# Designs tried in a protein design chat: VHH binders against ORC1-type DNA replication protein 2 (cdc6-2). Part 5

Target 1, 379 residues: ORC1-type DNA replication protein 2 (cdc6-2), of Methanothermobacter thermautotrophicus (o27636)
Amino acid sequence: MKGDKRRDIRDILLHDETLFRNMNAFDPDYVPENYRYRESQMEALAVCIRPALRNGRPVNAVILGSCATGKTTAIKKIFEMVESTSEGVVCCYINCQLHTTRFGIFSQIYSKIFGHQPPETGVPFSRIYQTIMQHLASEKRALVVALDDINHLFYSKNANKVLYDILRAHEVFEGVRTGVFAVLSDIEFRYALDKNVDSIFIPQEIVFPPYTREEVFNILRDRVRVGFYPGVISDELLERITDHTMDTGDLRYGIDLLRVCGNLAEADASPVIGEEHLERALKSTGPVNLIHTVRTLNENEREFLRILADAGEDMTAGALYELFRESTGSSYSSFNRIIEKLEFLRLIDTRLTGKGVRGNSRILIPRFSREDLRRCPGF

## First folded at step 4 (VHH; framework vhh_gefurulimab)

Design s34 (from p4 with L105Y)
Fold by ESMFold2-Fast, scan of step 4:
Formats: structure tokens, sequence, C-alpha cells
Structure s34 (fold): chain B 379 residues (1-379), chain A 121 residues (1-121)
């Protein structure tokens, strides 16, 4: 039997043989054709959009589920099906972790409708908004906007403005038909709506429950079937990847773990993914959600997390601020905004000492380990 | 409806003072970094001064000690107090705002129309 042979870099770059039939199958944005275990959710989404295909208004929805329960995949899949059925419905998926401003959100809608970005410099929001709504009215097209992780818009204080602009466009632009799919991991959403938004929103609730272990295994096996050539990974090894995925509660972790294992096996000129490749992948693949969240942070926010991680335990806000001020020169007001943001992003929790009328009477509790943070880029 | 409207530009003699104002609307101004840029005829647009959402300020070396940037969040306004003006300060001055809330450095996506400042005898 042939042993593992290390390839040189040029062989890796120019190699015609690959373990990957379709590497895109392991992309976080990949939408599989066979989407199992979400039939009732897909039906509920279709029922919400169906009126738009019949010259009516779409039904608004609140889509609830923890991270990686298939919410994004289901939305993208139904949007693809709807647009394949009719040009009369514009379906726009927006990740609110990336697009947090009113201008940013409507620039995404503009780009979806017109196929190019609006001019950035000197163009007022009202021009972009009017252009979108006049097009929808004149062409008799409905608009469905999915606001994924809408919690970020509530934190930025833009959620009610964006929802108002989308949902009440018909009051200014006669004949415009719009709907919103608000995607949440947290049920607290309802208490943050202004009454003038709440009165028109009236959403259908669609719940995405956690996948069972058997369902996770089968989903990962479906990704293996699409993404790898036959025989690249055994069911026994896939069971182990499933166990690690269940421990994290995040399906994206398992999908990324498969991608990393494939790359490591390919680098070793191995025709199969073995136990060694999984062990190496586990050391390099941290919690996907933490890595993605941390990547969105600025340098001051990252420095805050480094100081907290270096302490290795809960810290008072006052103690952290003393160290933070020394390294960044930032004001106490700036520091408090970072606490608010990181708490909202679920990177830290805060607890009052019982004398909580001043900001320095808080205890900061990290929701990550020092080791997990060290695996993030720039830490 | 993000809008930035500048005012206060005009003709001033060397050594004089001028205060520029920028009125912001359509967003929660207090949460965003804002800046002043200028462009002289035939020159590239240059940075003048910035203020973060937290109130920290930075200045171009050419204006440091002469110009002061400030904000009034209650009025959704940004100001640039220009003292000891020189002929080299002649330019169209632009108000700009970051599109990302609660960040300390600015990537400026929103721009005003500009206001002309002429420093001559």
Amino acid sequence: as target 1 above (379 residues)
Amino acid sequence: EVQLVESGGGLVKPGGSLRLSCAASGFTFSDYAAAWFRQAPGKEREFVSAITWSGSTTYADSVKGRFTISRDNAKNSLYLQMNSLRAEDTAVYYCAADSTPYYDYGEYDYWGQGTLVTVSS
C-alpha cells in the first residue's frame, strides 16, 4: 500500500486529481437541491409569498430558530423557486450583520432589481427609495425582503425605519406590494417594534427547530454525495464528524469540517479522508459562529475581547476599562458602547453587583473560552 | 433618507475665521462617525478632520491647532470651526458620514454637496 506523500506547492496548485466533485457544496451560501426535514417550513414560506404571484400582497413572516437550523437555506431556496416561476416578484435576501444601515439595505434592494449598484457619493437615500418604489409600482412587481439576523438592525436603531419604509411604501406609491421575512435567533424581537410598524407587520410565525442527530448525519451525507467523489469518506468517519457537529449545535461547523478534511487529504495526496485528517481539522476549525462574529469587530472591540480573555475569568467593567484605556486611549462612553454591542452579539454577558446606578458596577462574563478566541484571525 | 446639508461657506480674508455646519437627517447621527474633507481646484480630495461616534477627534497635520471639529447630537449637526485661515485653505468643503454605527474609524459612504470656502484678500 502506498504511504502518504507530501506534495510540493506547485503540484498542489497544478494538480488535475481532486477529492472534490463540487467544492461549492461546502460553501456556507450553498443551496442544495435536495433540502430535507424542512418541508412544513418551506410550505409556510410558499403560503406567505403565494398572494404576490396573484397580484396580492405577500404575507409577512417572523422566522425563528437558533443558528444553523436551515433558515437561510430555506429562504434562498423558496426565493429561487419564486423567481423561476415569475418575474412579477422580486425576492431580496439581506444579511443584516453585513448591512446595518437604511442606505445599505436599500442599496442591496436596488442592486437586486437593477443589476448594478447605485451611485455611492452624493446620492440621497430618498432618490434610491423613490427609484425602487416607482419601478415596483410601474412594473406591477411585488417585493419580498428577507432581513436575516434582523437583531443587528435593532441594535443599530434602524430596524423600525427599514420596516416602516418597506411595509408602508404603498401609502406613498399606490399599487406597491411588499412583504418582509424577519429572521431571528431570539424571540425578544416583538417588544422592540414601534406601534406604527407593529400595526401593519402582523407576521406569520415560522419555527425552525433544531435538527436531530440522524437528520444532521443525513444532511452531511447529502453534502458528501454532492461535494466529494464516491468513497472519499467512510460513514464511520462521517458519524464522528456528526458527533462533533452535535456538540457545537451548529450545522455549519460540520460542513466546514468536511471542507477542511478534504483539503488536508488532498494536500497529503491521499485518495480518502482518514482519521488523521479529521484530528488535524479539529485543531484548526474553531466555532464557526464565533469566528464570523469576531471578524465583524473593529480593533478597539477586538482589544476589549483580548483583555477579557487574558484575565481568564469574569472582570468588573471598571477593571477592564483601566486596562482598555491604557491600550486604546478610548473614552468611558466609547467603552460602554462596546459593552452594549458585545452583549448584543452574545460575546459577553453582564451582571450588576447590586449597586448598579453607575456603569462601573457591572461584571463582564465572557461567552467564549481563551482557546476559542485564540483560533480567531487577529487574536 | 440619509441627507447631509452643508452651510457657512463664503469669502474670508487671510487670518480670519469661519464656521461650517452640516445638518444630518434620515439616520441616528449620534451613532455614526463623521468627517470633513476638502477639494481645491485641480487637486485630489483631502482629509481635514474626523469625529467618531464616541467624540474622539483627529486632524490633518495642515489644519491641526487651527481647526476644531465638533458635533451636536441633539441638533443632528456637525461643525468645523476654522481659525487663522490661509490662502491654501481655499477649497470646497464636504461633510461626510460613516455608514457603520459604533466604529471608531470611518469608511465614509454618505456625502454632502459641498460648500465653497475662499480665502483671499
Scores: ipSAE 0.000, ipTM 0.125, lowest interface PAE 20.8, mean pLDDT 80

Design s35 (from p4 with L105M)
Fold by ESMFold2-Fast, scan of step 4:
Structure s35 (fold): chain B 379 residues (1-379), chain A 121 residues (1-121)
Amino acid sequence: as target 1 above (379 residues)
Amino acid sequence: EVQLVESGGGLVKPGGSLRLSCAASGFTFSDYAAAWFRQAPGKEREFVSAITWSGSTTYADSVKGRFTISRDNAKNSLYLQMNSLRAEDTAVYYCAADSTPYYDMGEYDYWGQGTLVTVSS
């Protein structure tokens, strides 16, 4: 008889019994075969791409919806369908949080077409651009570029240049056919376009509304059916995961909770996911969209958020700057640029103090809880 | 390292002609589209003319038929021949270069310091 039985790490790694039928079902990049609650959006995307399959130009689109409303999944799914149908259309998905420069964006397009990175030194941007466009013209291939979170390109002042580069290529490279899917949280981006871009973009608007609770539950149940063996998780426990997912407004949070619960149960050699596994998962799993946004921030911007979150209540800009300067040594000018960026990214709101006090007393309001921020890497 | 240097500005009478030059250094000029912009006193900067690496040209409506943009890649130079000059052509003229063809927007990668053109009696 032994007391407490613990598993060696090697035993965990080599354990033959698994709760997972298909672990890929819980990956952030997983594209489900059955994507039913976005059928009208999928049809609208197909209508935009359809002319490219018929030697015409694709129709541009603006894709609108809050974080985790299925925009990225729908785009990736339609791109996969198009490329499995024809080699005559190049579909390139670009996350603009990660690729904020003209060179970075066109390097992604280049890599998609040619299967390798362009030379990093000695080659000007114009040669990469020409190589892409000449290939598209000579091979009679259309190009559709999805610019996900294009708001980051507007912040970096690169949006109009990138849109011009893609949409007006046909004016110099005869027969080139291009289109853009611009993904946004808000409609207001259209007022920021230069006239030369606005006149040619002319997008179809495709709206992704929030999922209902019943839709979220059914999507999570579908992931359970694909990813776990039967009986691994009860519908009662899945209801609770659905409630937590609805509170975050982020479907990816619920999917990640399922993955973490499964891993914890398997590590415990439990044949089922129980209440304890969910409780432990809730303490370690943060909102995915907050994590993605925070990952793009530099150390000073992250320190700003730490100080604000740790205050537990709204702070004046002056009060936060005193603590921020002590931690980072940054100038007030640098601090103000951080406020502007974080407000643009919707991580904070700003408000002036009440009657009789001018802009010296801006109040900084966090849009995320201290707990949510502490679940992000590096916090 | 990258430089665009304008020259050829000066005082000219209405109806006169002037040729502006722009010397490029520190990059492969032949791989870039190039443009002229101008800023009149008390006004916003406006597009004047652009030329692609292939030699295709675009002109603002206010200068069509009067101004001619050209390039000499062997000399890494951009030119603007200005004919039939008017008082309203008085401005600081800026040379600009961008890696994208037919880029007639105000957003260029490289800019010169400007050269003053005054059209007055």
Scores: ipSAE 0.126, ipTM 0.605, lowest interface PAE 5.3, mean pLDDT 83

Design s36 (from p4 with L105I)
Fold by ESMFold2-Fast, scan of step 4:
Structure s36 (fold): chain B 379 residues (1-379), chain A 121 residues (1-121)
Amino acid sequence: as target 1 above (379 residues)
Amino acid sequence: EVQLVESGGGLVKPGGSLRLSCAASGFTFSDYAAAWFRQAPGKEREFVSAITWSGSTTYADSVKGRFTISRDNAKNSLYLQMNSLRAEDTAVYYCAADSTPYYDIGEYDYWGQGTLVTVSS
């Protein structure tokens, strides 16, 4: 009876048979208990935070590595270990792709300290800032802020102001001790610090190199052991997931692929993940770095990418603008702002066809395939 | 709602003195750096003087020793005392404040409408 009813939607929702021992193991925010292959990076982060545990100021850091080299996991792991050791250090992780404004960043810090969001209406930024810093001073607590993917703050022109606000708080609030971990996912991205920020920041550089294939396989296998019951996925199938993960250069893709495979097998009432589940998952999942970036785009920016992808080759700005104008009715000035933004976000490159003064002399080069873009939500 | 309103501009002879005032409203003025900028006819806007929330002052070389910036936090006011005025000081003078408290060198986000100072015989 159960066999037949497992395919009914209502029975699927009510059915208590699951392949997942712990679904949280496949969450992008999951922090594993045993974090391998980053021992020297973890030690460097600990050295930066250690002074805060001894009534001193944390050491600032710049954390460098390509996408999905374990930077976020290492930061969250060290923050968890520090906060479990002392209530005297507040560790705040902020994703700058989601929080690009001064108000947004300090609202995240506020929420971490007080457990609720600040009032959005009628409260100026200065009140939120003062409330945070007065609390840290009065309670003698240090603050360490990780600004993950800080390049988004440089694009929004808020990076220097945010860094100044955090790093120079001690000049106004006696005894406040702060530090910043600035995380850059694009090693080739150059940022400019104002002199007033550069003079106080003085970061230690911590490099996260790419994982080897063997390390990726072992990390994914660790997630399988925590997240699935024994026998749910074969090592042979996990090797294939590892190969696809290596092709993307993003460990998060492999972790997400495991989650999708598990969900598809569960929907089929299958006790194991088979090859058919992997094949379907591969068609429904896109590169994680591209997915996260395109999620932040508005409809006009997404339409730009669709037109470029559909061309299947490099396009001149003029040719793309004609198609873009037909779809959106947008001005050439708005179109040029989109080019600047997408180039900054590393979704496209631009090259000149010659010494033209006009945008139609530029060639637009996608940094993504049509197939990869079509696997992103909304494309 | 942040507002800055300048006053005190006018016509003055070379060698004369003039005091500019800027009234701030809509924010806790005492916590913010403030500055004076000027724009002469046919020139770009230039920095004149700044004062931090703590009272530290900075001056452009062209006005150093002649101009004095000051603040009265109880009155939410910024002042520029201009002495030994020269023809080249002729400009529209703008009051500016940063939107971020405790900056010592501001990217000034809030600007007044300006007040005209003419130094001429």
Scores: ipSAE 0.000, ipTM 0.257, lowest interface PAE 15.0, mean pLDDT 81

Design s39 (from p4 with G106D)
Fold by ESMFold2-Fast, scan of step 4:
Structure s39 (fold): chain B 379 residues (1-379), chain A 121 residues (1-121)
Amino acid sequence: as target 1 above (379 residues)
Amino acid sequence: EVQLVESGGGLVKPGGSLRLSCAASGFTFSDYAAAWFRQAPGKEREFVSAITWSGSTTYADSVKGRFTISRDNAKNSLYLQMNSLRAEDTAVYYCAADSTPYYDLDEYDYWGQGTLVTVSS
């Protein structure tokens, strides 16, 4: 018994046979060559960018749809097509869950243009901003920025600043041409725009409807064909992964399940993914969207979720606040801002208990299980 | 060391006028947006007015038509001309500067210590 585990671990690490033909096919950032079911959305995005290829301004867009609709894939695909066609348009994709500050957003734009991070410590934001805009003006390049999950910028109160800085750059830097693709699941953010931003934004609305079960199965099967060698997974097992994916409403969950199943089968030195690998994967994989969203939360927001998860499915806002105040010392106004943010991020729902003689109570309903939360880093 | 110092506050009767000044030091004021905020006793801090690097202005609805924000880059100074003052304008007024040429309604990098304005008969 002594030493057996060390030999087994070494065998796993050193085994050179793989089920993966191309493991990149299971990355959440992977852009498939065979991209289907979004032809009209791709055309609408192309129409928005087209003026930039003709020395005009790109058309702004609001891109709407749930997290299972292929919005990110479509944006990355059109950006790749545009940049392969012309050096005159800079296309920058930014995940606002990861980059929530004005400095963070413009550092991403800077890195995309210049191929390296902005200068280290001591440089004010205005210098980085000026460097970007002067480059765009002098090189006669247009800039298109996709702000994915722009809701996060509203929660950090940086959305109006970032949108103003991008959309009104031409007022300070003559000849600069910019556009924004604002990506979100809900349209209500429009009413949070400052008048000076709202007046210039004037976006085209591009809707990404939910995929059908058949479309999800076919997308996952396409990923299997690229990512695994033939015969690694049966269609019957892929149907089950499709069912679990449909239950979560997130295509990325199905893609991640395939990756985890492949890794577990490979660790077992199995030439195929079997039922046992799927059962083990279901116990170890959390929803990919939850993991990414949770990474953006501060410690007080994370503590809120821990208390809610531990209390179960039915908890009043008042009861949660008592526990939250004891743990964090936070004010009721701070607590209410967390409720608004987490509801907007679709991590919780709120419901009124009804109207009584003693007034209304809010019930907080988690949109995740305790097990899902425990699979997230830092929980 | 970046500093903002407000002055010009005082006691004034309803309908009166005051001009607030903010002196900036430790940075090139002309490159940055600036704003005025106020905090009334027992209330949270609220936005009053902002001005961009280029001189474009915005105002809170409660002060629009009565207050005028202006800047003098040669003197590194920001001003707030307050006319037709009301009891509700009683507050500590804060000067704020952004590290960018564009204003925000909520967030600023640098803040002054505040100057008290009391509107009372």
Scores: ipSAE 0.000, ipTM 0.236, lowest interface PAE 14.9, mean pLDDT 80

Design s4 (from p4 with S99Y)
Fold by ESMFold2-Fast, scan of step 4:
Structure s4 (fold): chain B 379 residues (1-379), chain A 121 residues (1-121)
Amino acid sequence: as target 1 above (379 residues)
Amino acid sequence: EVQLVESGGGLVKPGGSLRLSCAASGFTFSDYAAAWFRQAPGKEREFVSAITWSGSTTYADSVKGRFTISRDNAKNSLYLQMNSLRAEDTAVYYCAADYTPYYDLGEYDYWGQGTLVTVSS
């Protein structure tokens, strides 16, 4: 063995000394036992499900709030509590960004009930649907389906069909009891329900407001207490992580920063997370990465971002093009190529409005705040 | 084996009438919603009419007042009575059935092979 100790990849993977008491605490899907600042929302969800535990129908809900306001966590927490209390209620959480078809959605419901996937090919939708609903009727079980980010179902033109299939099952299968929690992260999104769906949905509205800075700090502190051994990170450093989290408007960023800092400190064989680890983490994630990406852009691409940021809200492609054309003189073809590039670089997202909402148009959604952009050179 | 078999297509003069039939077998037809779709040469498949298991009907604007959809559950059959036929009604007509009473293009579980309707002089 030479005196030069290079860090073997195997040594990194198998290292016995860890800063992490529970790495799962920093997972985006982690559901904390102590879930703070959403007590009224949890109560509202419980009120909606309660009738199902008493041989009645659950109450439908529309759950509203920006990304990372705790909507998914609250739903998963209440579903866990309900299913631990009674086998008479099936709670199914579906991410509509991943499952956009009626077949896909009901395959998830099927798998939740039966513990295996339905047959892959050659089985019509009606057979899967009948199997689900006949089971619920015969076993006298209620079904509650959370359709998270349901705007994706509206974009695919499947939302009304899926809602109809769930909510009107009782018209074919006597005694079937169903409810839907429709979750929206985009406050600007407007949806249109067919009259046959609108007449039966009649949801309770549950709003998840943004967290305050104090609440964000305390949530991150709770994750530190569960995820790290005592003394791994100081409150002063956690306050700085909180500041960066507030700048992004996304709690998930702060949770991910903690995970990255812990990994970097562990790789350095450090018993604590220090200032250096945070500095390195910031260069690989979030607002610091925005500065690096923006530096690679030409003047027309930078002007696009300035106009979008100055609007302070989501803007249609048409509206932004009018302003962009006045500033740059660029063609619409050139403008569209900028949209494609900036979306690829993860600086913007695009969404389509459905029929009945100012027609079929693209909405441009910045993945950065105006304050973040102002930290970039030349902005 | 589940099957939908259309019949009644053919050549008819403008202003004439035709009745299309669809025979269902291999399933309990009375539990299913049913619909007629059509596809003209060089065009996308379009919705024509639908009927729920309860008998509620929906029509495309282009055929409203001229076409009538009906069902006979005792005979496991779906019908489309077409009156005041026009050249633009020329298409292959498809019978479709789905457990849910919601009409959607391409989302029906069962489809027939289609029957050709030609409206010409």
Scores: ipSAE 0.006, ipTM 0.359, lowest interface PAE 9.6, mean pLDDT 81

Design s40 (from p4 with G106E E107D)
Fold by ESMFold2-Fast, scan of step 4:
Structure s40 (fold): chain B 379 residues (1-379), chain A 121 residues (1-121)
Amino acid sequence: as target 1 above (379 residues)
Amino acid sequence: EVQLVESGGGLVKPGGSLRLSCAASGFTFSDYAAAWFRQAPGKEREFVSAITWSGSTTYADSVKGRFTISRDNAKNSLYLQMNSLRAEDTAVYYCAADSTPYYDLEDYDYWGQGTLVTVSS
C-alpha cells in the first residue's frame, strides 16, 4: 500500500516470471531420467524382478542403507522401467511411515491394481486380500511390493503379518507370484521375523552406500539443470548447499533447500538465487525438529548424541561404543537399543561397511551438527 | 511398577517335562521382547531362550529341540515348555523382559525372582 514496501499478494500469485523451469524436479517423489551412481544397485534390483517378466516368481530383496542414499529413487526408477516393459508385473511402492496397517498396505496394492480405493471401513480385510490375489491369479500377473522403511511396520506389529500375506499367497491362490523389497536400516530385522516368514523370505541383500560429496554435488547440479533456468544459481552457492546436505547425511535436505531458495528468490522478484535466500532457507529447513525430539530422550541417549556430535564425522558403532562405555558404564546391548531408537526417531542413520547385514560393521551418521545439538536444552 | 513372577518349577525325573510360566504386571508381553535365563549352582547365569514381540524365537544350542518358548497375550504370560529334561538342566530359571520389541542375549530391563527346576532320579 501507499508508503508500504510490502508486495501485493495478487502480484505474487499471478507472477508470470519464474525461476523454475520444472518445479517437479524438487518434489520428494521425483524420479530423474538419469539416475547416476547407483548402476550396480539398479542392476541388482533388475535381476530380482527379471524372473517375474519371464513367468517366474520375483526374488525377494532386503535393501540396506542409511536414509536418503537413493534407495527410494532406485526402487521407483526400476518400477517405472518394469511397467514400461510389461503389464504382467504389478509394481507397488509403499511408504511404511504413512501406511502402518495391513488395511492401509493392501489398500495401496488394491489401488495400484484397480485404480480406485477399496472401502476402508465396513469391508473385511480378507475380502480386499482375496480380490487382489484372485486378480493376480486369473490375469497371471506377478506382484512386487516395495515396503519402504519397513521398521515402522515392526513397531506397529504388522510387519510379519504383511510379509506372510504377500509371500505365502501362492499357498492359497495357485499360480500367484509375489515378491517383496524390504527397505530397512535396522540390523536386527532378521531377529524380528516369524519362523514361517523367515523360511520363505530368503532375500538378496542390496547395499546402498552413502554418496560422496562430489556425487551429492553432481546429483544436486542435475536437479538444478532440470528444475531451474540457466544461471539461476551459481556453482559456488550450490557447493555451500552441498556442504549443508553432507552435514545432514540426507540428500532430500539439499533438494528441499533448492526448492525453498527458488521460492524465496521468486517472492523477492530476484532473477537469481543469492546468498540471502540461502541464509533464510537454512533457518526454515531441517531434516528433523531436533529440539522437540531431544526432549524425549533419557540421559544415556543424550550422551550417545554428545559423543557422536563431538567426533564431527561418521563413526563405526564399535568406536562410538568404546567412548560411550567410558562415559556411561553401559552394556553393548543397551548401546544397540539406543542406536535402534535414535535411528527410528531420525536423529541418526546407520549404514553397513560391507554387503548384507553385519553385526558390528555399522557406520553411524548424525542427522544434526554439533552446533544444532548445543542449542538443545541439556546439551 | 513392572513385576515378573515365575511359577511351575519343581522336581522332575530325567526324560520328564515341566512347563514354566511367567506372569507380568505393569507392562504387556505382546509389546516387548522376553527371555528365559537359568543359573545352575556355582555357575554364571546363562541364556536359554528368547521371543521377540513378533513371535520370532531363539534358543541356546543346549536346549534346541527340547524347549519351546511361547506367550499368551490374553493372559499376559510367558511360557517355557521343557521336554526331555536332563540332569544338566537343573537350575533356577528366570523370566526377563526388555523395554524394546527386539531381544538381547545378555541385558534385560526387568527380571523375575526365579523358579527352581531340579532334574534328579
Scores: ipSAE 0.000, ipTM 0.111, lowest interface PAE 21.2, mean pLDDT 79

Design s41 (from p4 with Y108F)
Fold by ESMFold2-Fast, scan of step 4:
Structure s41 (fold): chain B 379 residues (1-379), chain A 121 residues (1-121)
Amino acid sequence: as target 1 above (379 residues)
Amino acid sequence: EVQLVESGGGLVKPGGSLRLSCAASGFTFSDYAAAWFRQAPGKEREFVSAITWSGSTTYADSVKGRFTISRDNAKNSLYLQMNSLRAEDTAVYYCAADSTPYYDLGEFDYWGQGTLVTVSS
């Protein structure tokens, strides 16, 4: 008998009705037209790039703020605005978590300029570097490079080399104009620079403070207005998504929750996102995946998380290593690789300094509670 | 500007003692591993002793039990206490520091000018 509609996989895939007006609004790479609460930061970035549009050198910047404070969005938005205004400025955004070597970083710059990967395997770095700088000099183009999560370059000992290569290119290639936007967590960055890099870098400091709850709600509502048809989600349910977003401290979590809720509601052929869709989304996004992520870790990586959770607060890398060495006997290079892996897996955040610690110190910030970790097998 | 300045070298008789000091400036010394190396005339640079930012120590077999490395983070200083000195300990002694905070003892980017230790009978 016909009863209620049966769901077939093909029906789900071919369903003509959509809750999404624009799915790109929930994409990690999306740059909103209405970018609120960062007007002063956008102005400061524009001031840094402005000389490049007037045949001058860009002003270098250090961009400070915790994870997901709109730093990446602001950089991408200003880069888009600059490149739409002039072909005389090349804006290159590089995630240093993914590209940790001189070759990797300059391959990204090369690809941005020329639209294809660098020539054949076995070409020396100097040839790629020369090709980039000769192009910039001959075409009278300025280069602005955003090095996002530049901490990873310091961990790989490549930061000073990369900064030197970009900032001092004009000494070998007459007329080349370059600037760097270094994205990190703390002002003490200056003390980690070699003298020959520090003397030329001289950055403008641009601070991205944490968003307030009201600002987070309004940003998420702006994404809802662009991404969904009217009436798809209530303000009451959006308030709850805002609360979960505030608990994580990461705006990207709230944006991803909206995407997942929309997909689940659409799969249910529901005209609205309901409470049941949020409950299911919370199981598939962020913190609820902790058990599955922890299962992929080796015993030393689990011991790291156990020590951090038992502290009940943020710890310096130094303080955690003292305890970690006592329990595992591991070298600091092995310990540092664990920090990099756990940060990549979004189990911890790292910042260069914090309240009550000195400059050039790394602070490890857990993205999980002690109770959540204790629910995982083997904790 | 990162600087390391060694002092305390000199002439000593076999069986004697010397204490070397290294004054660090231009960085947060306490966050970095530091080490002593030496170079005798006509020989390659040799590792002597290292201390991690956490205070853990490592010694070359040739100096183990005779030399003691220590640090005073409040004074931004590194020390090498050298006891039971031998003619073979004659060398220029260099203070070194890692350029990267909280990393291990393997790779030192900052070096002092050296201080001469001569053990003669």
Scores: ipSAE 0.000, ipTM 0.120, lowest interface PAE 19.3, mean pLDDT 80

